VHH binders against Dermatopontin (DPT). Designs and how they scored, part 9

Target 1, 183 residues: Dermatopontin (DPT), of Sus scrofa (Pig) (p45846)
Amino acid sequence: QYGDYGYPYQQYHDYSDDGWVNLNRQGFSYQCPHGQVVVAVRSIFNKKEGSDRQWNYACMPTPQSLGEPSECWWEEINRAGMEWYQTCSNNGLVAGFQSRYFESVLDREWQFYCCRYSKRCPYSCWMTTEYPGHYGEEMDMISYNYDYYMRGATTTFSAVERDRQWKFIMCRMTDYDCEFANV
Short names: E, the ipSAE of ESMFold2; O, the ipSAE of OpenDDE; V2, 0.75 times the mean of E and O plus 0.25 times the DockQ between their complexes.

## First folded at step 3 (VHH)

Design c15 (framework vhh_7xy4_2)
Fold by ESMFold2-Fast, scan of step 3:
Structure c15 (fold): chain B 183 residues (1-183), chain A 126 residues (1-126)
Amino acid sequence: as target 1 above (183 residues)
Amino acid sequence: QLQLVESGGGLVQPGGSLRLSCAASGFTFSSYAMAWVRQPHGKGLEYIATISGSGGSTYYSDSVKGRFTISRDNAKNTLYLQMNSLKPEDTAMYYCAKGSRITIFGVTIEYYFDYKGQGTQVTVSS
């Protein structure tokens, strides 16, 4: 799994970057620069305001072996208030997120921005642990493992906690021509 | 110019040993984590061992754990891989790779997407 291709992690700074994509209950659309994919997701829960999260993302260039992305698109909407499981269609990798808040359910709908790489297929997929570890907590998911890319997520909504937990779906991509998913 | 030059590969019998070397130039070697990666003919690339810039931390994939040892000599700008108890499944082109760095949320993280050399072939057969 993740540990198979791990590398040393060294912290050089002891202060955080506070650049949030959205304000409380604000809709947003975030896309990585062309040729980059999402490698980190950070979020804080707004306890005092209307039970929403602020989000931030980090992107990294994909390896030269994958080539340039051949197509990018917005995936189907995942409904507010529901649990769901979604991976990018057509062997795609997650390169962004779009979300709108719904006061009627105190939750967000979600869309992935997905990019595909011609003749490259996902394989050796696994899921992260839950983020956040407990509802209402800050979450920092940083993918620092070599050769694994986010393809999607599974997430559950708690009406009692008014919050979501996420597991991210991570896969390797072939560096040889393929026609099949999960080769 | 950043350059990585692998050597030490060859033909070896199952159960045998080989020591690979990688000569690095064009960057401050001791400041970067390094890795050994391999690619069997017509197959995907696999990262098998990593080592921190100081040499104080190492990681191994499960396929080689207990058999391979990664090490470095920062005074000589050289990375090594000691390979013991070699199996036919270890047959591959072996590459030296330089870790790159990215700052995410104020934290500097090393990863292995930066650069790899031309490789050295290891063939394990009877």
Scores: ipSAE 0.095, ipTM 0.472, lowest interface PAE 4.2, mean pLDDT 83

Design c16 (framework vhh_7xy4_2; at its last look DockQ between E and O 0.08; V2 from the best seeds 0.00; counts 0 for: pae E 3.5 > 2, SAP .81 > .668, placed apart)
Fold by ESMFold2, look of step 6:
Structure c16 (fold): chain B 183 residues (1-183), chain A 123 residues (1-123)
Amino acid sequence: as target 1 above (183 residues)
Amino acid sequence: QLQLVESGGGLVQPGGSLRLSCAASGFTFSSYAMAWVRQPHGKGLEYIATISGSGGSTYYSDSVKGRFTISRDNAKNTLYLQMNSLKPEDTAMYYCAKRITIFGVTIEYFDYKGQGTQVTVSS
């Protein structure tokens, strides 16, 4: 990449990244605007507020070549206190998150908001590094890969630290119709 | 629906000129900085030029500085790239991009798999 394409002028916004979607211990439901997908995840940890996190998300429109989403849904729940792995079913892309906090385990359950893009299929999938890098740290995952989309995540839960590390699953999408249900 | 539609490409001899256009819709055009990026066949993306929302500030890569001029007409929601003294190495697919900021980082949004506009400089 060329070195000094930086900011000769003021910051601009065309998506929400202004504030946290939840207070500590509060449940939340966040959906990208129609036709947009999650491209960034930010979170801060507060040990004294239930060993919980506040979350922020950013969305971007999918390219015109991918089209409009044909259906969207909340994926099946991932229970608090467990390590889990989940991608959106039906070749969906992550377009939001929903979560509830449980004092009994000092942890959250999670659901993805998923949107399917016609008959496009994921391929060339990879996983990010851990977010946060160490339990209790702030996390700030931003996707710069214009041809990759978030498909889901895997997490580890630490009962000792009362926190989770995330690895996000990122995939390319075909530019042709495919018959595969999931990749 | 956000759209960026490029046009004005074509076949041109070395030393020639072309003027690319980008029609923008689905957002408040004048509120956003815009950029041109290009991709030579089989190669990575190259960021060419950037212009502020008002048009008051511009930036050019060293590869095109002095030869290319970025401009915009906010009344017509149109971005332009005037390309002069064209060279064979300017041959590429050209895309216009909307500049956005995510958590303090600047990103250029464009349809990587879209049509773009092809510029071919042959001798």
Scores: ipSAE 0.233, ipTM 0.576, lowest interface PAE 3.5, mean pLDDT 84
Fold by OpenDDE, look of step 4:
Structure c16 (fold): chain B 183 residues (1-183), chain A 123 residues (1-123)
Amino acid sequence: as target 1 above (183 residues)
Amino acid sequence: QLQLVESGGGLVQPGGSLRLSCAASGFTFSSYAMAWVRQPHGKGLEYIATISGSGGSTYYSDSVKGRFTISRDNAKNTLYLQMNSLKPEDTAMYYCAKRITIFGVTIEYFDYKGQGTQVTVSS
């Protein structure tokens, strides 16, 4: 995995109910503050509450070299019960999430909130490991490097476990405008 | 916006000294612990020194302990790394980093906006 660094201090994970953006079976819409992008995703699974998940996010300001966002928008919906792959169009960066729960499939649909920064281009892209590591588990993904930005994700859904696994797509961005094709 | 800009690198002979600086902006500098990290060409990132927000506490990796000194001037929003008794093994790109807390977890977050500062130790 890219961006693995040695840290001198042990990390402590606090999974209190404080800060969750949603209740089980409820929809939510989360957006980073202006000029910030998503750098962390946390989630816990509840089998009794419709095999659903609560979600929490953390945002960080983008580096000065990237400049201010040119525009932001909501991407197309990724439907519940389906496996999908999606990146922000026009080389946008993920700056939020929107989701709705569907009882019929015990799953959620998803939309990315995306922000474009001039005509910067992605490079050195990679996908993270599976989050959660196993269906039903808690997930905690944190990006530790300002050089890499979340561009999207690919997900798998288990009809047996009624849970979804995520791989996040992370890329570097050029410090200049260029002619580009979406990654 | 948060910004960290490293400077002070260069070419030096073994046994020589250098002083690196990191200019910070876009956040309350004195409220956060800061760190220096380095990356030799073709190798992974190494965590080498940390200093608390107040400057009262420091930590060093074994590889630099006794030779390097991390310090800060909160009035100038600047982090320093005094490097003495430099060795060829110290050759690397050097970056400064900000400590943050996410979801109650203390982590080190790295901003490479300035692309670091190159230190080369060679005879």
Scores: ipSAE 0.123, ipTM 0.527, lowest interface PAE 2.0, mean pLDDT 87
Fold by ESMFold2-Fast, scan of step 3:
Structure c16 (fold): chain B 183 residues (1-183), chain A 123 residues (1-123)
Amino acid sequence: as target 1 above (183 residues)
Amino acid sequence: QLQLVESGGGLVQPGGSLRLSCAASGFTFSSYAMAWVRQPHGKGLEYIATISGSGGSTYYSDSVKGRFTISRDNAKNTLYLQMNSLKPEDTAMYYCAKRITIFGVTIEYFDYKGQGTQVTVSS
């Protein structure tokens, strides 16, 4: 799904890469189907037109042991041009992304769509390496452990490169009842 | 949580046969390609065979082609490996693994959580 704000940056509506969630500089909103979470993130940098990325996501069902998600919400906005670190509040897992491009800083603001599972808590969290490995490169982050779920990310913006690098925060979820601090 | 439970291994003489089973839970079994991989003691993982989610396509390593047959029963969430004409070099711990297709392309991601099942071929 594309977003309901912003307009695509494209000459003559001449765009490539069928299957991407967004066109260059286009706002978008993407949600996994109910009961699914994000397991992969793909992105390509738009070098010719300068300084934006197209995005794609893959989702997979959570195991039956987690049950149905009890609630879902859009997490707080992370502002364009800033470095940030955010995990879903209330022990939530990432089930979508929303983003809008800001020409004033040549960067995007971001929001996670988060879903929580009643009495299930994150544990054994770790952080991926940087994606992309170098600014301007294509990135393709696929979960290496099926029982680890994306809880959030940390990301840095380079004004010189006009691009972002990401590290994703991955955690396991308990299969027993628990109530302890958000990780 | 994804669980894969292998069974059916054992001791067999050269030229013998064994049938391995893998009981899968925690995911929609029919939506994912499955594989068998093996690890001889003190060695790295070796790919054996892959079967598509529907069961319509199968692929084998050259070392087992013509001797091993991979199959699945999606109604029972079970993966099988029929091993015929077993050789001493087939001695290994056997694991079933989940292979996934992401972004319209089958990737070489294998996720195994089982303890494996030991196959020993000796006289």
Scores: ipSAE 0.019, ipTM 0.275, lowest interface PAE 5.3, mean pLDDT 82
ESMFold2, look of step 4: ipSAE 0.100; ipTM 0.470
ESMFold2 (binder alone), look of step 4: mean pLDDT 82; pTM 0.826
ESMFold2 (binder alone), look of step 6: mean pLDDT 81; pTM 0.820
OpenDDE, look of step 6: ipSAE 0.066; ipTM 0.472

Design c17 (framework vhh_7xy4_2)
Fold by ESMFold2-Fast, scan of step 3:
Structure c17 (fold): chain B 183 residues (1-183), chain A 125 residues (1-125)
Amino acid sequence: as target 1 above (183 residues)
Amino acid sequence: QLQLVESGGGLVQPGGSLRLSCAASGFTFSSYAMAWVRQPHGKGLEYIATISGSGGSTYYSDSVKGRFTISRDNAKNTLYLQMNSLKPEDTAMYYCAKDSRITIFGVTIEYFDYKGQGTQVTVSS
């Protein structure tokens, strides 16, 4: 709660709503800085201009115990108009998003930017509640970076609402050498 | 530059006691809340205790309330954890952490920043 704290240099990652990554129906590509992963997803729905969303993201450095990412890549495309479930391959963590809008289906395709950490494996995975709680609402998903990292998401598209709901997949990462996921 | 050096761990019998120390450097120690966290081998990180920069406020996880005491000496830039009535379940690598805050979309979250090398605590007979 409220203790007698002092924090001089702690606000190096602070995103504002004015920093939206995209305009309505605009394609975008967002990558966290090297060594950082996505810790927050914010979105607003624009009802007047074809029912699309604007997106914003916040990133935070991974703990030094995890080391430097050994490899980063764009994961396979998840097509517009479809429900999907995807986690980063090769034990990867989500470090960005890429998306294009398709007028033919009034929806977006999506790609994760994923980074893996050598010999670190996800375990104790869980799934968030849906964001937004109802189609058309603003969404703020802010994960605390105590021990859990975003590995992916599952999402459903409603053609009637012209909107998506998301659940994010969160996992711990081992601090010992491993070869298999979910150790 | 920012460094935390833990010490005081070891092997102890159930019911025993240990005092852990953390020597901090590279930042204004008294301006930051400090925490002790632990990680059993192959498991996730568990928050144990936090102490405010002034030492006026302390917070404990339910698993250690009444058994562990966090304290600090700002003149010596040192954090302590007094561990009493140790149980086998307390076996873990213990880390000193600087408690930090980040504001994301106007929401302030707390996170651990710059953990040290750790000190191993093993409770067994």
Scores: ipSAE 0.116, ipTM 0.503, lowest interface PAE 3.9, mean pLDDT 83

Design c18 (framework vhh_7xy4_2)
Fold by ESMFold2-Fast, scan of step 3:
Structure c18 (fold): chain B 183 residues (1-183), chain A 125 residues (1-125)
Amino acid sequence: as target 1 above (183 residues)
Amino acid sequence: QLQLVESGGGLVQPGGSLRLSCAASGFTFSSYAMAWVRQPHGKGLEYIATISGSGGSTYYSDSVKGRFTISRDNAKNTLYLQMNSLKPEDTAMYYCAKSRITIYSGVTIEYFDYKGQGTQVTVSS
């Protein structure tokens, strides 16, 4: 269903001229084109006027061996001000993000847009290093390994720094039926 | 709504046998691979066995291969684990799990789609 978890579908797809999906403290909803997944996350921190980040995403088509995505959905909300860990349900891959800023905590809530591929399962998962390497710095995470896809993330919020650090959860996907992924 | 309810655990002597059952509801059972996993007291989750949605393919961890048999009855939405030649090191809380990936130390526990409340198996003299 469109409008999952308080966000209407495609409400915030308008982007700035420099490629950022949002302005400071602006809510946004971003989806990769059909059949594509997120392969890069770039962000800059604006310490002035409330402290927030602008976000930019790059997407790439999934390999032909995965086929077309069977289903896509918005995953459950991860609340502003909290540390959290979340992967896409049902063996899904991250194909988008939506977020709202909350002035009461000077932080964002987050949701993943997830897509699953029939009878294809994640395996050989690992976590990236922290992005950014230090609070307040520019973040530029690019998946240079074409065989790994983003399943989710873990993130910590610092109320003192008014910023987040992220570790992304990266997995390979089977090119055979999901039922054999645990062999 | 989605539920997995394990049963059949208990106290057994070394060399004994137990049959665990898992009643599934809230999803199309026959469309998903199912797994058994266990957690010994004070230790991490350990993968035991997987069975395909049709029941045509099974996989076992080396620690239980030849002793445990995974099976399913799709008409009854029930998963089974027949445990033979039980050892003290088999003592653990046993969970059935849906949509599971291959489990290895450090990364695996967070990737279970769903697991039930578990059933305790204790192997002791």
Scores: ipSAE 0.000, ipTM 0.097, lowest interface PAE 18.8, mean pLDDT 78

Design c19 (framework vhh_7xy4_2)
Fold by ESMFold2-Fast, scan of step 3:
Structure c19 (fold): chain B 183 residues (1-183), chain A 125 residues (1-125)
Amino acid sequence: as target 1 above (183 residues)
Amino acid sequence: QLQLVESGGGLVQPGGSLRLSCAASGFTFSSYAMAWVRQPHGKGLEYIATISGSGGSTYYSDSVKGRFTISRDNAKNTLYLQMNSLKPEDTAMYYCAKSRITIFPGVTIEYFDYKGQGTQVTVSS
């Protein structure tokens, strides 16, 4: 539906002067530059202006050992108001986010933009602690280890708090050719 | 041109407190992790505290954890270090440092640079 966070509307989104991807309750679509992946997720909660979050992302080039991404795609929609767990399919890494706000549930739907690297497989995966630590707090998830990449997240929505907590799924990627694995 | 100017050092008695400041210019301050680094006379560099670009994430070395607090004011391009319960072993020249990358590298020394004059902290009776 064009005009409601569809392609024409997304192309005309205004960002705040401090670099936030979205204004309160505004839909957005963010992609890292080609060959880069998301390494930081920052967010602030705007309780007084309708209980929504503004988002900011940092991207970094992947190491030469991974090569160029073979393909990139938008993963399936994770519906507003629902708890969910999703990793990028096909051993993919998160290289962007798309989100639309829904007044009916006072929450956002989410999609990952995922990129895969041919013959590179995730391993030594772990899950971060909760971001934010408490509902309504500022969130600043930054990769402390450059060798770990975001593959996805699990998140819970609180209708009472009108906010989400996130745990990010972080994995290393092989720097050698690996066989096609069931991940 | 990138500049880092440290201030707030001085002479203090053991158990005392000091607040250090670092005025940054020549780069987008909020986009980079910042660190406090110290060098005692005749010894090597020690990275004591780091903070992410937004200020939401921090790291402290075991030598200062629970005593020092790192913070930043992105509107003023200023980094701070609140130093409490100071000990004689905290005596050093203190420098602020900028990450070379926009991600938060924790204590990984290879990702920070510093070029300020430093500010001297002396803890003695």
Scores: ipSAE 0.000, ipTM 0.127, lowest interface PAE 13.3, mean pLDDT 80

Design c20 (from x05 with S31Y K65E V107T T108I E109R; framework vhh_7xy4_2)
Fold by ESMFold2-Fast, scan of step 3:
Structure c20 (fold): chain B 183 residues (1-183), chain A 124 residues (1-124)
Amino acid sequence: as target 1 above (183 residues)
Amino acid sequence: QLQLVESGGGLVQPGGSLRLSCAASGFTFSYYAMAWVRQPHGKGLEYIATISGSGGSTYYSDSVEGRFTISRDNAKNTLYLQMNSLKPEDTAMYYCAKSRITIFGVTIRYFDYKGQGTQVTVSS
């Protein structure tokens, strides 16, 4: 009556809550395997002297209809202590994160690793709710269902809380050649 | 030594209520999304509800939304399922499950460990 019985979802590729990419205050560089994009972001806050977050990411292959990524690059730096808004340039999708901790401001600088797909364009974009819901909380975000992909984020830093809140920018990608589209 | 122990099942009449509990040990409970799944006799496992590690996000299958409420007490390492307006179709063995994945606003789940279960029977 409800539909099919059984555990849902094939092709979830070994994401683990146990695997952190960084230790407290450690710089890191995380890059999805070729042809994959970030589908999950998890983080815990450590309320210690020089408070910081540990991060975990999961990736999934883009559908074959999107083709191979034509180019990948590290997007420009978003400086520690600043609020910012950034999407991958050139219609890119987020395929990684790079970050360094700065003790002088008790915050991190950030870079996206971005990949573009030739002749595919973002559309039907929306923004998630704030992660975490309140400063200092654990955050968990997964977006691997349907054809929505992370293109970027906006984030605010609180010097008082020594923490960040994030909203992720999610878009679909066209299945037609948008480089030759008129109008 | 990861352990999940379900309790609270029993026999109820249609329209009745039950509250299931799951006592977790052997892992950092608050770091993992938790779920309730069920298996009717002779059928496969069916996902019912999930809750994020912090408790800030919940998701329900269409069959139970509005009738069941998932919750957790991280200080006590305990997961709950409040079941209201029970139907004969809710008759199943109910399992507590630990997720590999913590989700905020996602419909579909994958779980890496399941408890021993507690039987719920809804009949007159």
Scores: ipSAE 0.000, ipTM 0.145, lowest interface PAE 12.6, mean pLDDT 79

Design c21 (from x05 with S31Y S99Y V107T T108I E109D; framework vhh_7xy4_2)
Fold by ESMFold2-Fast, scan of step 3:
Structure c21 (fold): chain B 183 residues (1-183), chain A 124 residues (1-124)
Amino acid sequence: as target 1 above (183 residues)
Amino acid sequence: QLQLVESGGGLVQPGGSLRLSCAASGFTFSYYAMAWVRQPHGKGLEYIATISGSGGSTYYSDSVKGRFTISRDNAKNTLYLQMNSLKPEDTAMYYCAKYRITIFGVTIDYFDYKGQGTQVTVSS
């Protein structure tokens, strides 16, 4: 019943054409503002010749208990046309996405932008259901709990549908010092 | 200004069905994901189901998966919950809830509103 606490953060995002970060078949690179992580992924499928998706992301500041991210980096490339599974290295959280479209396979390559928090570790990890529920549908993956953060995803490409389904890997983060890395 | 008005609750026998509706006003309905949550008497809120702004993606709690179906009609600004194979443990006050989320670059805080609720009682 409270107001929209996110109103000022609209100024940090510069989207093209109706809020989407990309046009059909356009490459893009999106990073959350410093100290924020991805908490929502929205996408629509374009049924036009060559089929592709437009993407949109929402970001949220990490809690003060996590502190400032100690380092951020682009994770390894996941190639177009392939099924893949990837989580951020070094206990990192997903803070962005980079993608290029490849006409030769009618699919995209992907990279996560990952940020880590010194002495904070993921735990109680789980995997979402498939997004979209069916190929060609709109996708709205929204964090369902204040305490869970995206660490990565697994995704399947269908050459017949020319589309992808995604399952996102969600974890809590410790609020105490931990010595572990690379889950 | 923002309103969510639930209806369709009532008394039903085990194994029966009910369809709940939630009429939304005061915001751009199709822009927001919506949820159904419930509260049994004397207990905390329990998450039931979520549907995306377009209706293209749905998620269910394990307790209702396969029995309940969430849907929406954006032209009518209405959220629905089809409840089949009802059990006594489904007895609760049911609320529709609006996510605080705007996917266009605003911060997320899960629910910024829930309605007054509609009572579902499953009893022989």
Scores: ipSAE 0.000, ipTM 0.177, lowest interface PAE 13.0, mean pLDDT 80

Design c22 (from x05 with T102D V106I V107T T108M; framework vhh_7xy4_2)
Fold by ESMFold2-Fast, scan of step 3:
Structure c22 (fold): chain B 183 residues (1-183), chain A 124 residues (1-124)
Amino acid sequence: as target 1 above (183 residues)
Amino acid sequence: QLQLVESGGGLVQPGGSLRLSCAASGFTFSSYAMAWVRQPHGKGLEYIATISGSGGSTYYSDSVKGRFTISRDNAKNTLYLQMNSLKPEDTAMYYCAKSRIDIFGITMEYFDYKGQGTQVTVSS
């Protein structure tokens, strides 16, 4: 985990009047309320003002059949300037994001906030199309489908465009005990 | 009627190359993610690669990453798989598959309308 090698955790404050979690080049940390997971990711690109994005998230409660989250944690850092693929460890679901901007690369590092549900396992996973459809565009990924939950993402950084495209990894969760059936 | 017709398979030596094609008809091709899957003789179906409806996004299984390239020509309703550095382990029947609209499937249950397949044999 490179976060253990001298990358300090920073506190971030949300001062966006438009409902955005962050201002341009501002670090942020966002968590859904307890028992909720991320169901929407919205973003606008600010090319003229420094080639960064503002982000907005929506959360919804998980169904009672899933139970209460048993544990939540910050996943490993994904470094700025790199393409990456990451899902929440321990069968977790994405319940937040934190990010810091790096001027040296003109890109962001990212961490998922993940929550797991005891004896509930992801299955029937699929990946969304790319968001945004083209670099520099606004993106609006909305999944109000009660059957699928975000487990992670894969993303590609373009140094030429100074922007990222994202594909989100979506899975169903079992409503029966699966931990010992799978081992 | 929904049809997928695979072609381009054959016998090649290890290290060789092949280009597979899938001609699609009966649906709005550009509205669906498409995939290549394979089945070695006597074994289960294995996912290989997916491409989004626009062609802007691709995903590869670890077994073929860096060697295979999936692409599509939406004007011709055709899906392609460029296969380089072929290995004996790549010997299989290759199938073209359609996902449901706006889904980029990485799990087999999201793919319908498999064609008849095209055989690829890698042998010295």
Scores: ipSAE 0.000, ipTM 0.170, lowest interface PAE 12.3, mean pLDDT 81

Design d06 (from x05 with S57D V106Y V107T; framework vhh_7xy4_2)
Fold by ESMFold2-Fast, scan of step 3:
Structure d06 (fold): chain B 183 residues (1-183), chain A 124 residues (1-124)
Amino acid sequence: as target 1 above (183 residues)
Amino acid sequence: QLQLVESGGGLVQPGGSLRLSCAASGFTFSSYAMAWVRQPHGKGLEYIATISGSGGDTYYSDSVKGRFTISRDNAKNTLYLQMNSLKPEDTAMYYCAKSRITIFGYTTEYFDYKGQGTQVTVSS
C-alpha cells in the first residue's frame, strides 16, 4: 500500500523512505541543490548481510558572503577496494556523492560532486577522527553549526571488516578575495 | 538496540556529592563524544558537560564549572558525572546523551539520543 515505491511493501517501508539515499548494494547519485553543500554524512552498516552501508546526506545553503558557486563538477572516480585521499579541485566544496557497489571486492567506488566559489579560499583546515570508530555500525558527521565545510576525505577499506573508515577534511572559507591575499 | 542507562541519582543535602553513571550499549562508545544534560521539573533541557570520544577534551556549562567533573571509561562503555558542592538549583532529571558528531558540539540539537534519566534532588 506504499504507492509508487520500487517494490510494494505489505508491512514495512524500505530505508530510502526514511532518508537513506540507497538500499544495500544499490548504486546512487546524490547532489545538493544549487548553492548548497554537504553538511552531514550519516551511515549504517548492514549487519545482516555484513558487506555494505546505507547513506544519508544533509545539505545547507552556503553563506551569502561566498556568493554563487562559479561551477560544479564530478571529481574523478576513487576505485573500490583501495585506500584514497581526495579533496575537491580548485578550492571546491563537496556538494554530493556518487557510488557503485562492486561484489567482486565487497566495496564501493566513490565520486565527489564539487562546487567552487570564485576568489574564495579554504583556510583553517583540519581532519576529523575516523568515522565509524573501530568499524562501528553507525556513523554521523555533522559540521553545519561550526562554519566548516567538507572539502574531501581520506578513507581506508578493510577486507576483513568488509567496511570503510573515513576521515573528513573540513575547512572554513574566506569572505574576502584570496587572489589578492598572497597566501 | 542503542541504549543509555543512567544511575546514581538520589536525594542529597545541599553541599553534598553524588556520582552519576551511564551504561552505553548498541554503538561504538569510544567513537562518539558524550554529554550530560539535565531538565528541572517543568523547565527546558540544560546542557551540563561534554567529553570527547578519547576523553582528552572536556567542556562545562558555567553553572557547574569547578563543581562537576565528567569522565568516561571506554573499556567499560560507561560515562560518569562527579557532582560536588550540590545546590538546590541542581535538582533535575539528569540524562546521558550521545553526540551526533565526533567534532565537538554541546547544544542539545547535536545529541541524537538520550536515556530515560536519573533524578537528582538537592533538599534539606
Scores: ipSAE 0.000, ipTM 0.148, lowest interface PAE 12.4, mean pLDDT 79

